# Miniprotein binders against b1l550, part 236

Target 1, 279 residues: b1l550
Amino acid sequence: MRLPEELLERARDIHSEAPSHRIKLDRVGSFGLKVPVEFKGFLLLAEADVWVSLPEGRRGVDLSRQVEAIYELSNPPKDPFSLCREAAISLLEKLNYADSSGVSIRFDAPLQDGESLKYYGVEISSIASDEIINKIRVEILGMTACPCTAELIRAYKSSEIAATHTQRSLGILEVSTKAEHPDPDKLASIIERAMSSPLRTYTKRPDEGGLVIRSLSNARLAEDVVREMIHLFLEEFGHLPEDTHILAAVRSMESVHMHDIYAERSFSLDEIRKEISSH
Key: E = the ipSAE of ESMFold2; O = the ipSAE of OpenDDE; V2 = 0.75 times the mean of E and O plus 0.25 times the DockQ between their complexes.

## First folded at step 17 (miniprotein)

Design xc11 (at its last look DockQ between E and O 0.93; V2 from the best seeds 0.81)
Fold by ESMFold2, look of step 17:
Structure xc11 (fold): chain B 279 residues (1-279), chain A 99 residues (1-99)
Amino acid sequence: as target 1 above (279 residues)
Amino acid sequence: SEEELERLADEFRELAERLGYDEIEVTREGDRFTVEAERNGVRIRIEVEVNGKEIRITVTIEKDGRRIRFMYVITDPEKLEKYLEEIERIIKMFLEERR
């Protein structure tokens, strides 16, 4: 049933009342929305969360306005990064009682892989107050080859056998900055280039052999992959504000173990430059 | 170059004009310029600094005693038009009446 709209003039505005307990809330919003986005010519259905802060003197948030804000901006579908930044600002402007707002958007990014496709995970957010903080997390699988086992096999009976265990490794780059979100394809490329070899959706026998040879030629510890990711990140994104924060990590699903290996480093651009220049 | 910096300043002046601003102040200091304007209680300040291939844009919007600041650090000139359009859309949000 639909109630008569004229009742809106007679009903109390429950949300604008004072609460019985005057306690500020940090995040009040709608989580798990589905929004259309356009990424590299692909039309994707992304998952989004939207929220605002709620001051101690206001009982509730105008939740319908929150949902309207992001949906109005998502029609027609557009770049998810622009959508994220614009929606966060729109929420703060539209819900003027809030002192902060936030939007997160998650999707699987398609990536051309020869004549096929592969993908990597993307989560972005924008948090608006007197400044805007933009965050992006990229996750992509690659292949690593263990240098320790490779060296032991090489030394075995003085033979020149080129072999070691290889495995999938999940590379992670997470960037928090006052500037616009970094290009996710560049972040994914940094991760893949730091690995021993990329993964392919499919390969024919000669191509598969080439991938394995490449991985053996680029054998790396998980620690080495993280260090290489940082080096490549600085080359590509050293222009970002000095207080930009980065997390670089690898979770390696070691083929010879029942458990994973993990390595990570968090830093600001200012901190890592000082560290490198001191050596 | 000086000519490129003037073109950028004109671009932001035109952006403000498209949004209905008519008292637009542009000031320049070396490789930096600032565009300031106010309309209907919405004040904007756009600071642009050029350093080699890098263009830094900082936008400040003030309305009803609230200030919001955001920035772009552009190293790919093909992205400039996209971010100018985004900046224009964001400022327009503040000029429209709340619903």
Scores: ipSAE 0.765, ipTM 0.913, lowest interface PAE 1.1, mean pLDDT 89
Fold by OpenDDE base, look of step 19:
Structure xc11 (fold): chain B 279 residues (1-279), chain A 99 residues (1-99)
Amino acid sequence: as target 1 above (279 residues)
Amino acid sequence: SEEELERLADEFRELAERLGYDEIEVTREGDRFTVEAERNGVRIRIEVEVNGKEIRITVTIEKDGRRIRFMYVITDPEKLEKYLEEIERIIKMFLEERR
């Protein structure tokens, strides 16, 4: 049942009214929208959050306009990075009472693994005000082998390839920049290369053996993984603005403990360059 | 690099022209150029810097006393066209009347 449009003329615009308390809100929006995106030839259904700031003098946000803004840009489906940036700007333009806007888009990105697929988690965001900041978070699972246990076993049995415990580790790269979003596949590659080995969706027996041997030959602490991620990131993305902020982290789901091992470093490109140059 | 900078300047001029800007000012300063134009109260400033293989594009849009700035750092020339199209779409959004 649609109410007669004539009733809208009689109804107060609740959103434009003065609030009972004149307080600015940082984010008001719709969370958990589903939007189609095109990514690497895949049509994906992504989850999206859209928001704007609300000035102290306005009771509510025009939520329908927010939803319209992102869906107008989502048809036809486009790459999620352009969508994110354009939508953030569109929100700010359409909702002119807002001084800031934001869009977040989340999906699992397909990654080719032989004839099968792996995936990594991606969350991209754009925050618009007088400037636009783009953020991307990539999470991908890999495998780590413990060098400490390997060394103990080597000392005990004098084997060239020492057995050690292996575990799944989640690598995380989060980048916030005034530039466009960095390539998520490159970020995922950095994380995988920083670990002892990548994971495989399926393995044949010879391939599985080789994967494990590679891990054992490239045993790394969680700390090693983070440092390697940073090193590889600087090589690939050193061209980004100096004020670009990075979080590099790993969560190792240790197979010999009931808890996870976590390591991280937060830094700007300027800061880390100064640190490395000082050594 | 100079030919590349001129080509880029022309591309951005053409972009502004397609968007209906008639008074387009292009200023060159070394390895940088700036395209400035105004139409219907929407002012655009596009700054392009070329450093070797890196192209830095900074776009500033001003409308109704608000300023929005965003930036691209392009190392792959194949992405340039994509971002030009994006910039064009973004500016077009500001040129459209708010319904």
Scores: ipSAE 0.807, ipTM 0.927, lowest interface PAE 0.6, mean pLDDT 92
ESMFold2 (binder alone), look of step 17: mean pLDDT 83; pTM 0.838
OpenDDE base, look of step 17: ipSAE 0.800; ipTM 0.925
ESMFold2, look of step 19: ipSAE 0.725; ipTM 0.900
ESMFold2 (binder alone), look of step 19: mean pLDDT 81; pTM 0.818

Design xc12 (at its last look DockQ between E and O 0.86; V2 from the best seeds 0.77)
Fold by ESMFold2, look of step 17:
Structure xc12 (fold): chain B 279 residues (1-279), chain A 99 residues (1-99)
Amino acid sequence: as target 1 above (279 residues)
Amino acid sequence: SEEELERLADEFRELAERLGYDEIEVTREGNRFTVEAERNGVRIRITVEVNGKEIRITVEIEKDGRRIRFMYVITDPEKLEKYLEEIERIVKMFLAEGK
């Protein structure tokens, strides 16, 4: 059933009224939207959140306009990064009472892995006000091999046995910048290269042997994985604005412990360059 | 090079022309140029700076006293056309008629 349109002339516009309690709100929006996106030839169903700020003098947000803004841009499906940036700007243009807007889009990114695929987690956001801040978080699993145990085994009876415990580790890079979102595949590659070895969806025995040998030859502490991620990030993305902020982290699910090890460093490009140049 | 800068400036002038801007001012200072135009109360200012492989694009759009600034830092020339198309779509949002 559709109600008569002439009722719009008689009904109050509740959203444009002043609220009983004049308190501004930082984020008011629609969360958990399903939006189609196109990523590297794949049609994916992503999850999106959209929001705007709400001034103290306005009672409500035009929520249907928020939803329309992102869906209009997502049909036909397109690149999620362009969608994210464009939607954030569209929200701010369409909802003139807001002083800021935001969009987040989450999906599992496919990555070629031999004859198969593997996936890594991607979450992007764009926050618009007088400037736009773009953020991307990438999470991917890899393998780490403990160098401490490897050294102890090497020293045992002057043995040349190459052995240590290995485990899955989750690598995390999060980048916040005024420039466009960094390429997620490059961020995932940085994380994988910083670890002892990448994980594979499937290997044949000769390839599996090679992967294990690589991990043992490239044993790294979680701390050094984070340091290597930072080094590789600076090589690839040192061109970004100096106030770009990065978080690099590893959560290692240590196979010989009941608990995980976690290492993290956050920094701006300006800060880390000064730190490195002082050494 | 100066030839590369002139090609880029022409591309951005053409972008503004496709968007229906009539009076387009292009100014150049060394390795950078600025495209400025106004139509129907929507002002744009696009600043492009070339440093080696790097192309830095800053876009400012102003409408009804509100200003939005965003940027791209392109190191892969294949991405230039993609971002030109994105800029065009964004400016169209502000030029659209109706409230």
Scores: ipSAE 0.743, ipTM 0.905, lowest interface PAE 1.2, mean pLDDT 89
Fold by OpenDDE base, look of step 17:
Structure xc12 (fold): chain B 279 residues (1-279), chain A 99 residues (1-99)
Amino acid sequence: as target 1 above (279 residues)
Amino acid sequence: SEEELERLADEFRELAERLGYDEIEVTREGNRFTVEAERNGVRIRITVEVNGKEIRITVEIEKDGRRIRFMYVITDPEKLEKYLEEIERIVKMFLAEGK
């Protein structure tokens, strides 16, 4: 049932009223929208959050305008990075009472794995105010082999390839920058290369054996993985602004324990360069 | 190269012209140039710096006392056109609401 449009003339604008308590809100918006995006030749349905700040003198946000803003930009579907940046700016412009806006877009990114596909998780965000900050979070699973157990087994039985326990590990890179979002495929590649071995969607028997052998031959602590991620990140993305902030993390789902091992480092490019140069 | 910088300056001037700006000022300092223009209360300032294969673009838009700044760092030349188009769309958003 659609209400008569004539009722709109009689109805007070609740959103523009003064609130009972004059308090600014940081984020008010719609979460869990579904928007189409084009990514590497794939048309994907992504989840999106959109929000703006609300001044103390306004009761509510025009939520419909927020939704319209992102959907107008989503037709035709475009890359999620441009969509994110443009939508954040559009929100800020369309909602003139807001001093800040934000957009977050989440999806599983396809990654070629031979004749099959694997994937990584990605969240792309843009926050607009006087400046725009672009944020990207990439999460991808890999495999780690424990060097400690390997060393124990080597000491017990002389072998060129020491047996050890292996486990899934989640690698995380989160980058916040005033530049455009860094390439998520490159970030995913950094994470995979930092681990003992990548995971595969499809393995033939010889390939599976080779993958395990590679992992055993490249045993790494969670700490080693994080350090390697940082090292590889600096090689690929050292050109980003110095105030770019990075979180590098690994969550290892240990196969011999009921708990996970976690390691992380948060840093700016400026800070980490100074740290490395001091050695 | 000097030639590349001049070509980029021309490209950004043309961008401002396509956006309907009539008074466009282009200033050059070393490996950097700035394009400044104003139309209907929307002021744009685009600064481009070239360092080897890296192109850094900083866009500032001012309207009704608000200022927004955003940046691109291009290492792949194929992305230049994409970001030029994006900048154009963004500036158009500010120009459209002035009616």
Scores: ipSAE 0.748, ipTM 0.902, lowest interface PAE 0.7, mean pLDDT 91
ESMFold2 (binder alone), look of step 17: mean pLDDT 82; pTM 0.830

Design xc2 (at its last look DockQ between E and O 0.80; V2 from the best seeds 0.78)
Fold by OpenDDE base, look of step 17:
Structure xc2 (fold): chain B 279 residues (1-279), chain A 99 residues (1-99)
Amino acid sequence: as target 1 above (279 residues)
Amino acid sequence: SEEELERLADEFRELAERLGYDEIEVEREGNRFTVTAERNGVRIRITVEVNGKEIRITVEIEKDGRRIRFMYVITDPEKLEKYLEEIERIIKMFLEERR
C-alpha cells in the first residue's frame, strides 16, 4: 500500500529537526547494500556501505538520498574503484550539511588459475572531506612451510629437501593513499609471491607434488612473509605519495598448533624508506 | 616530454570548455601546469605534473566555501582517458543544481 502523496506533504521533515541532544555523529548511513560492479570482465554483486557525518543541529540523515546516490552511479555497472570515489564525492555534494562522507565496497575478486578461478577478498573504500583518502584491503590465502621444523628434520636425517609442516596463511595488504586505489591484482600477486607457495583451485597429481616441493624449498616464517611483502610492495608501489600508509600482515593457520601465528607492520612510505636506508 | 605536457594541457583545457567554463587559465611551471577556471561559483584547479612515465593529477573543486581535493598517479597511459572521464563526471556533479 502506497500512502497518499497528500499525506506526505503534511508530514514534518523529521530529519531536519533539531535533535534533543546536540551531538555530532561521525557516520550515519546504510550498510549491506548490494550493488553491481564490473571487474576484469566479470559482473559481480558487491556489498556496499555508504555514510556521511551528521552535524549536531540536525536530527537525521536523508538515507534515501544516500542510496539513490550510489545506485545512480552503479547503472550501468562500472569498475568498483571509480564507483567508490565518485559515490563518496556525490554523497558529500548531495548531502551538503555533512562535512565528511564514505563508501566501502566488498567482494571476492576472481583470479585466473589455469582453466579455473581462484579468488581474493577485496574491500575498497573512499573517505571524502577536504581531501579524499582511498583505502584498499586485499586478503589472499597462500601456503607457508615452517623453516624451523625443516631444520630440525634436516639435522636428524640428511635430506636435500627436508620435510616440514605446511599450513594455509592469510596475507593482508591494506593501503591508504591520497592517490587512486592501487591495483588489487598486483597486491594479491605480492602476497602470493611473499609466501612459500600459492594455493591452487585445481591441481593434478604432478602439479600438487610440485607445489608442495616448492613450498618446502621456500620455507618461510610468518615474519619472513611480512618482510617480503613489504619489500615487494616498495618495488611495485614506490611511486605512491610518501604519506601513503600501509599495513602488511600475515595470519598463519598453524597446522601443528591450536592457535594462529600473526605478524604485522604498519608504516608510511616515508617511514619505511628511512628505515631501510639506515642499514 | 614537452610535447606530452602540452598535449595534456590542451586536453584539460578542452575538458573545462566541455563543462562550460569560459575563463580558463593555464599556467606552466617546469614539468607541471595548472588549469584554473570558474563557473557559477564552482571553481576548479587542476594541476598536472609529468615525471618520466608518471603523470600526477591533482584536482581541487571549490563550491559554497567548501573545497575538495583528490589525486591520481598514473603510470599506465591506458588509464589516463578513464580518469579524465571520471574527473569530468565529478566536476559535472558540482555544476548540477542541488535538489
Scores: ipSAE 0.789, ipTM 0.923, lowest interface PAE 0.6, mean pLDDT 92
Fold by ESMFold2, look of step 17:
Structure xc2 (fold): chain B 279 residues (1-279), chain A 99 residues (1-99)
Amino acid sequence: as target 1 above (279 residues)
Amino acid sequence: SEEELERLADEFRELAERLGYDEIEVEREGNRFTVTAERNGVRIRITVEVNGKEIRITVEIEKDGRRIRFMYVITDPEKLEKYLEEIERIIKMFLEERR
């Protein structure tokens, strides 16, 4: 049932009124929207949040305009990165009383793994005001092999035993920049290359053995993985603006313990380059 | 190179023309150029700098006293067309009569 349009002439526009308490709000929006996106030929159902700032003199936000803005841009489904940046700007244009807007989009990204697929986590955001800040977080599992146990076993009198414990480790790269969002596949590749070995969807027994042997040859502490992520990131993305901010982290699900270990470093590009060049 | 800069400047001039701008100024200085235009109260300023294979694009849009600035740092030339289309769609949002 559609109500008569003439009712709008005599109904109060509650959202445009002044509030009883004149307090600015930083984020008012719609969270948990389902939005179709197209990524590398795949149609994915992503989760999105949209918001704007609300000045002290305005009682409410027209939430239907927020939802309309992102859904109109998502039909037909398109690249989630373009969608994120364009929607953030569209929100500021449509809701001109706001000082800022934001959009976040989350999805599991497919990644080719031989003749099969695996997946990694992606969350992107764009925050618009007088400038646009683009953020991407990538999370992907890899395999780590402990160098401490490997050394202890090597020192054991039996020279025929080459072994250590291996485990899944979650690698994290988070990048905030004024430039467009970095390519998520490149970020995922950096994380995997920093590990002792990538994880596979499946392997046949001879290939599995080779994977484990490779992991032993590339044994790494969680701290080593974070340092290698930073090194590889600088090689690939050193061209980004100097005030680009990065977080590199690893959460290792240590197979011989009941608890995880965690290592992280945050930095700007100009900060880390000065640190490295001092040696 | 100078030919690459001229080709890129033509691309951005054509972008502004497609959006209905007709008084388009292009200023060149070394390895960079700036495209400036105004239509219906929407002023754009696009600065492009080429350093080897790296193309840096900064877009500024001003309407009703609000200005928005965003940028791209392109190292893969295949992505240039995609970002030009995105820039065009964004500017069109501010012109309204076309959307």
Scores: ipSAE 0.770, ipTM 0.906, lowest interface PAE 1.0, mean pLDDT 89
ESMFold2 (binder alone), look of step 17: mean pLDDT 83; pTM 0.842

Design xc3 (at its last look DockQ between E and O 0.89; V2 from the best seeds 0.80)
Fold by OpenDDE base, look of step 19:
Structure xc3 (fold): chain B 279 residues (1-279), chain A 99 residues (1-99)
Amino acid sequence: as target 1 above (279 residues)
Amino acid sequence: SEEELERLADEIRELAERLGYDEIEVTREGNRFTVEAERNGVRIRITVEVNGKEIRITVEIEKDGRRIRFMYVITDPEKLEKYLEEIERIIKMFLEERR
């Protein structure tokens, strides 16, 4: 049953009313929308969040208009980066009472692994105000081998390749920039290269053995992984604006402990360049 | 690089023309040019700076006293067309939404 449209003329616009308390809200929106995106030749159903700021004098946000804004831009499906930027701008334009808007799009990005697929997690965001800030977060699993245990075993059994414990580690790169979103595949590659080895969806026995041996020969602390991620990031993305902010992090799911080991560094490109140049 | 800068300036001018801007001002300063235009209260300023293989495009749109700025840093020439198309779509959104 649809209510008569004439009722809209009689009903108060609750959203436009003055609130009981004149307080600005930073983000009001719809979270957990599903939007189609085209990514690397795949049509994916992504999760999306859309929001705007709410001025102190307005009770609520026109949520339907927010949802319409992103779906208008999602048909036909497009790349999630363009969708994110365009939707953030569209929200700001359509909701004239808002001084800021934002869009976040999340999905598992396919990554080729031989004849199979592996994946990384990606969150693409754009925040619009007087300027647009683009944010991307990439998370991918890799493998780390512990150098400390390797050294102990080497000392004990005098082996060229010392056994050590290995574990899954989650690498994280988060980049916030005034430029367009950096390439997520490149970010994922940086994370994988910073670890002892990548993970594989499937391995044949000889390949599995080789993967493990490679990890043992490239044993790294969580701290080493973060430092390597930063180093590789600077090589690939050093052209970004100097005020670009980066979070590099690793969560190692240690196989000998009940807890995870975590390491991170937050920095701007300007800050880290000064730090490295000082050595 | 100078021929490339001139081509880019022409391409952005043509973009503004396709969007129905008739008063287009192009200013060039060394490796940078700026395209400014106004139509129906929507003012655009597009600045392009070329540094070697890097192209920086800064877009400013002003409508009804609101200003928005966004930027691209292009190192792959193949992406230039894609971003110009995006810029065109974005400006078009401002032009079509008649309050």
Scores: ipSAE 0.791, ipTM 0.916, lowest interface PAE 0.6, mean pLDDT 92
Fold by ESMFold2, look of step 17:
Structure xc3 (fold): chain B 279 residues (1-279), chain A 99 residues (1-99)
Amino acid sequence: as target 1 above (279 residues)
Amino acid sequence: SEEELERLADEIRELAERLGYDEIEVTREGNRFTVEAERNGVRIRITVEVNGKEIRITVEIEKDGRRIRFMYVITDPEKLEKYLEEIERIIKMFLEERR
């Protein structure tokens, strides 16, 4: 069903024409692509979006060249972070009429959990223009233990045994920077260490008891989890450019409530340093 | 150390040589060096700053009046070779003819 190439010589190049309305578009792309990636020895099927800007004088985007940019680089499968950065730059090179390009890649990252596996959510993006901005969002579940109920129980029986309710909490770190994407395992570790205890896919009874005891000994408000995330982030990633932007958040699925608790702080590195130094 | 900086400068020079650059200018000031070269209308400038264990690499590529700049802040020395290979692949994209 292939048409003769001679027809291409006579046909209009619709994409390169001027549009009837000269309006610049910020994102014109192909979304929901499935791309293979290699992460820590795992071959994963990731979801990717690719786009470019479209100047006011150009009618359309060369869609095949746009999709080619990421698929050419994804064969053979490689590290998703390198793929993301290289594809964003490749889009600008291949579609030279664009003044910006973008790529996002989403996958569930496997993480060793004793004799089993668990996972955490990763979404990365790279936006290229005169500079490249790299963004990573990591989401991982942990356990929190409520200090308010623990204090009530202590006051009721005068015992030093802290008993309280525990629940799953979703921790979130999102980082936007001019430097390469931060290591997702380090971000996941920061989130878990800020919680009362990590979650396990599988535990034996003595290990389960230890997990609960750890959480009781490390009871934290959602607000304190966010503060601890920020503290640990600064220790690990304080070297990033000063205009690096961070969002730290937790959503706690409180086991004794019908609703969730949410806490969040956004900041740049230079902003938070000024705030801390003023106290 | 000064020896580390010289080794890095040699690695960046060799990277440019593998890409076909032949008039490679290296300038140094303190803990920083810059490698500059131009080939087939593609100008590169790679600036490396070393401070303790931190290696900061800034890459600027210029072609057809367009300039793109990107950077790495490397604190894990095991990742240096990986990022240098990435930089080489990116510059190669600009040296290849567009389809």
Scores: ipSAE 0.762, ipTM 0.914, lowest interface PAE 1.1, mean pLDDT 88
ESMFold2 (binder alone), look of step 17: mean pLDDT 83; pTM 0.850
OpenDDE base, look of step 17: ipSAE 0.771; ipTM 0.911
ESMFold2, look of step 19: ipSAE 0.757; ipTM 0.912
ESMFold2 (binder alone), look of step 19: mean pLDDT 83; pTM 0.853

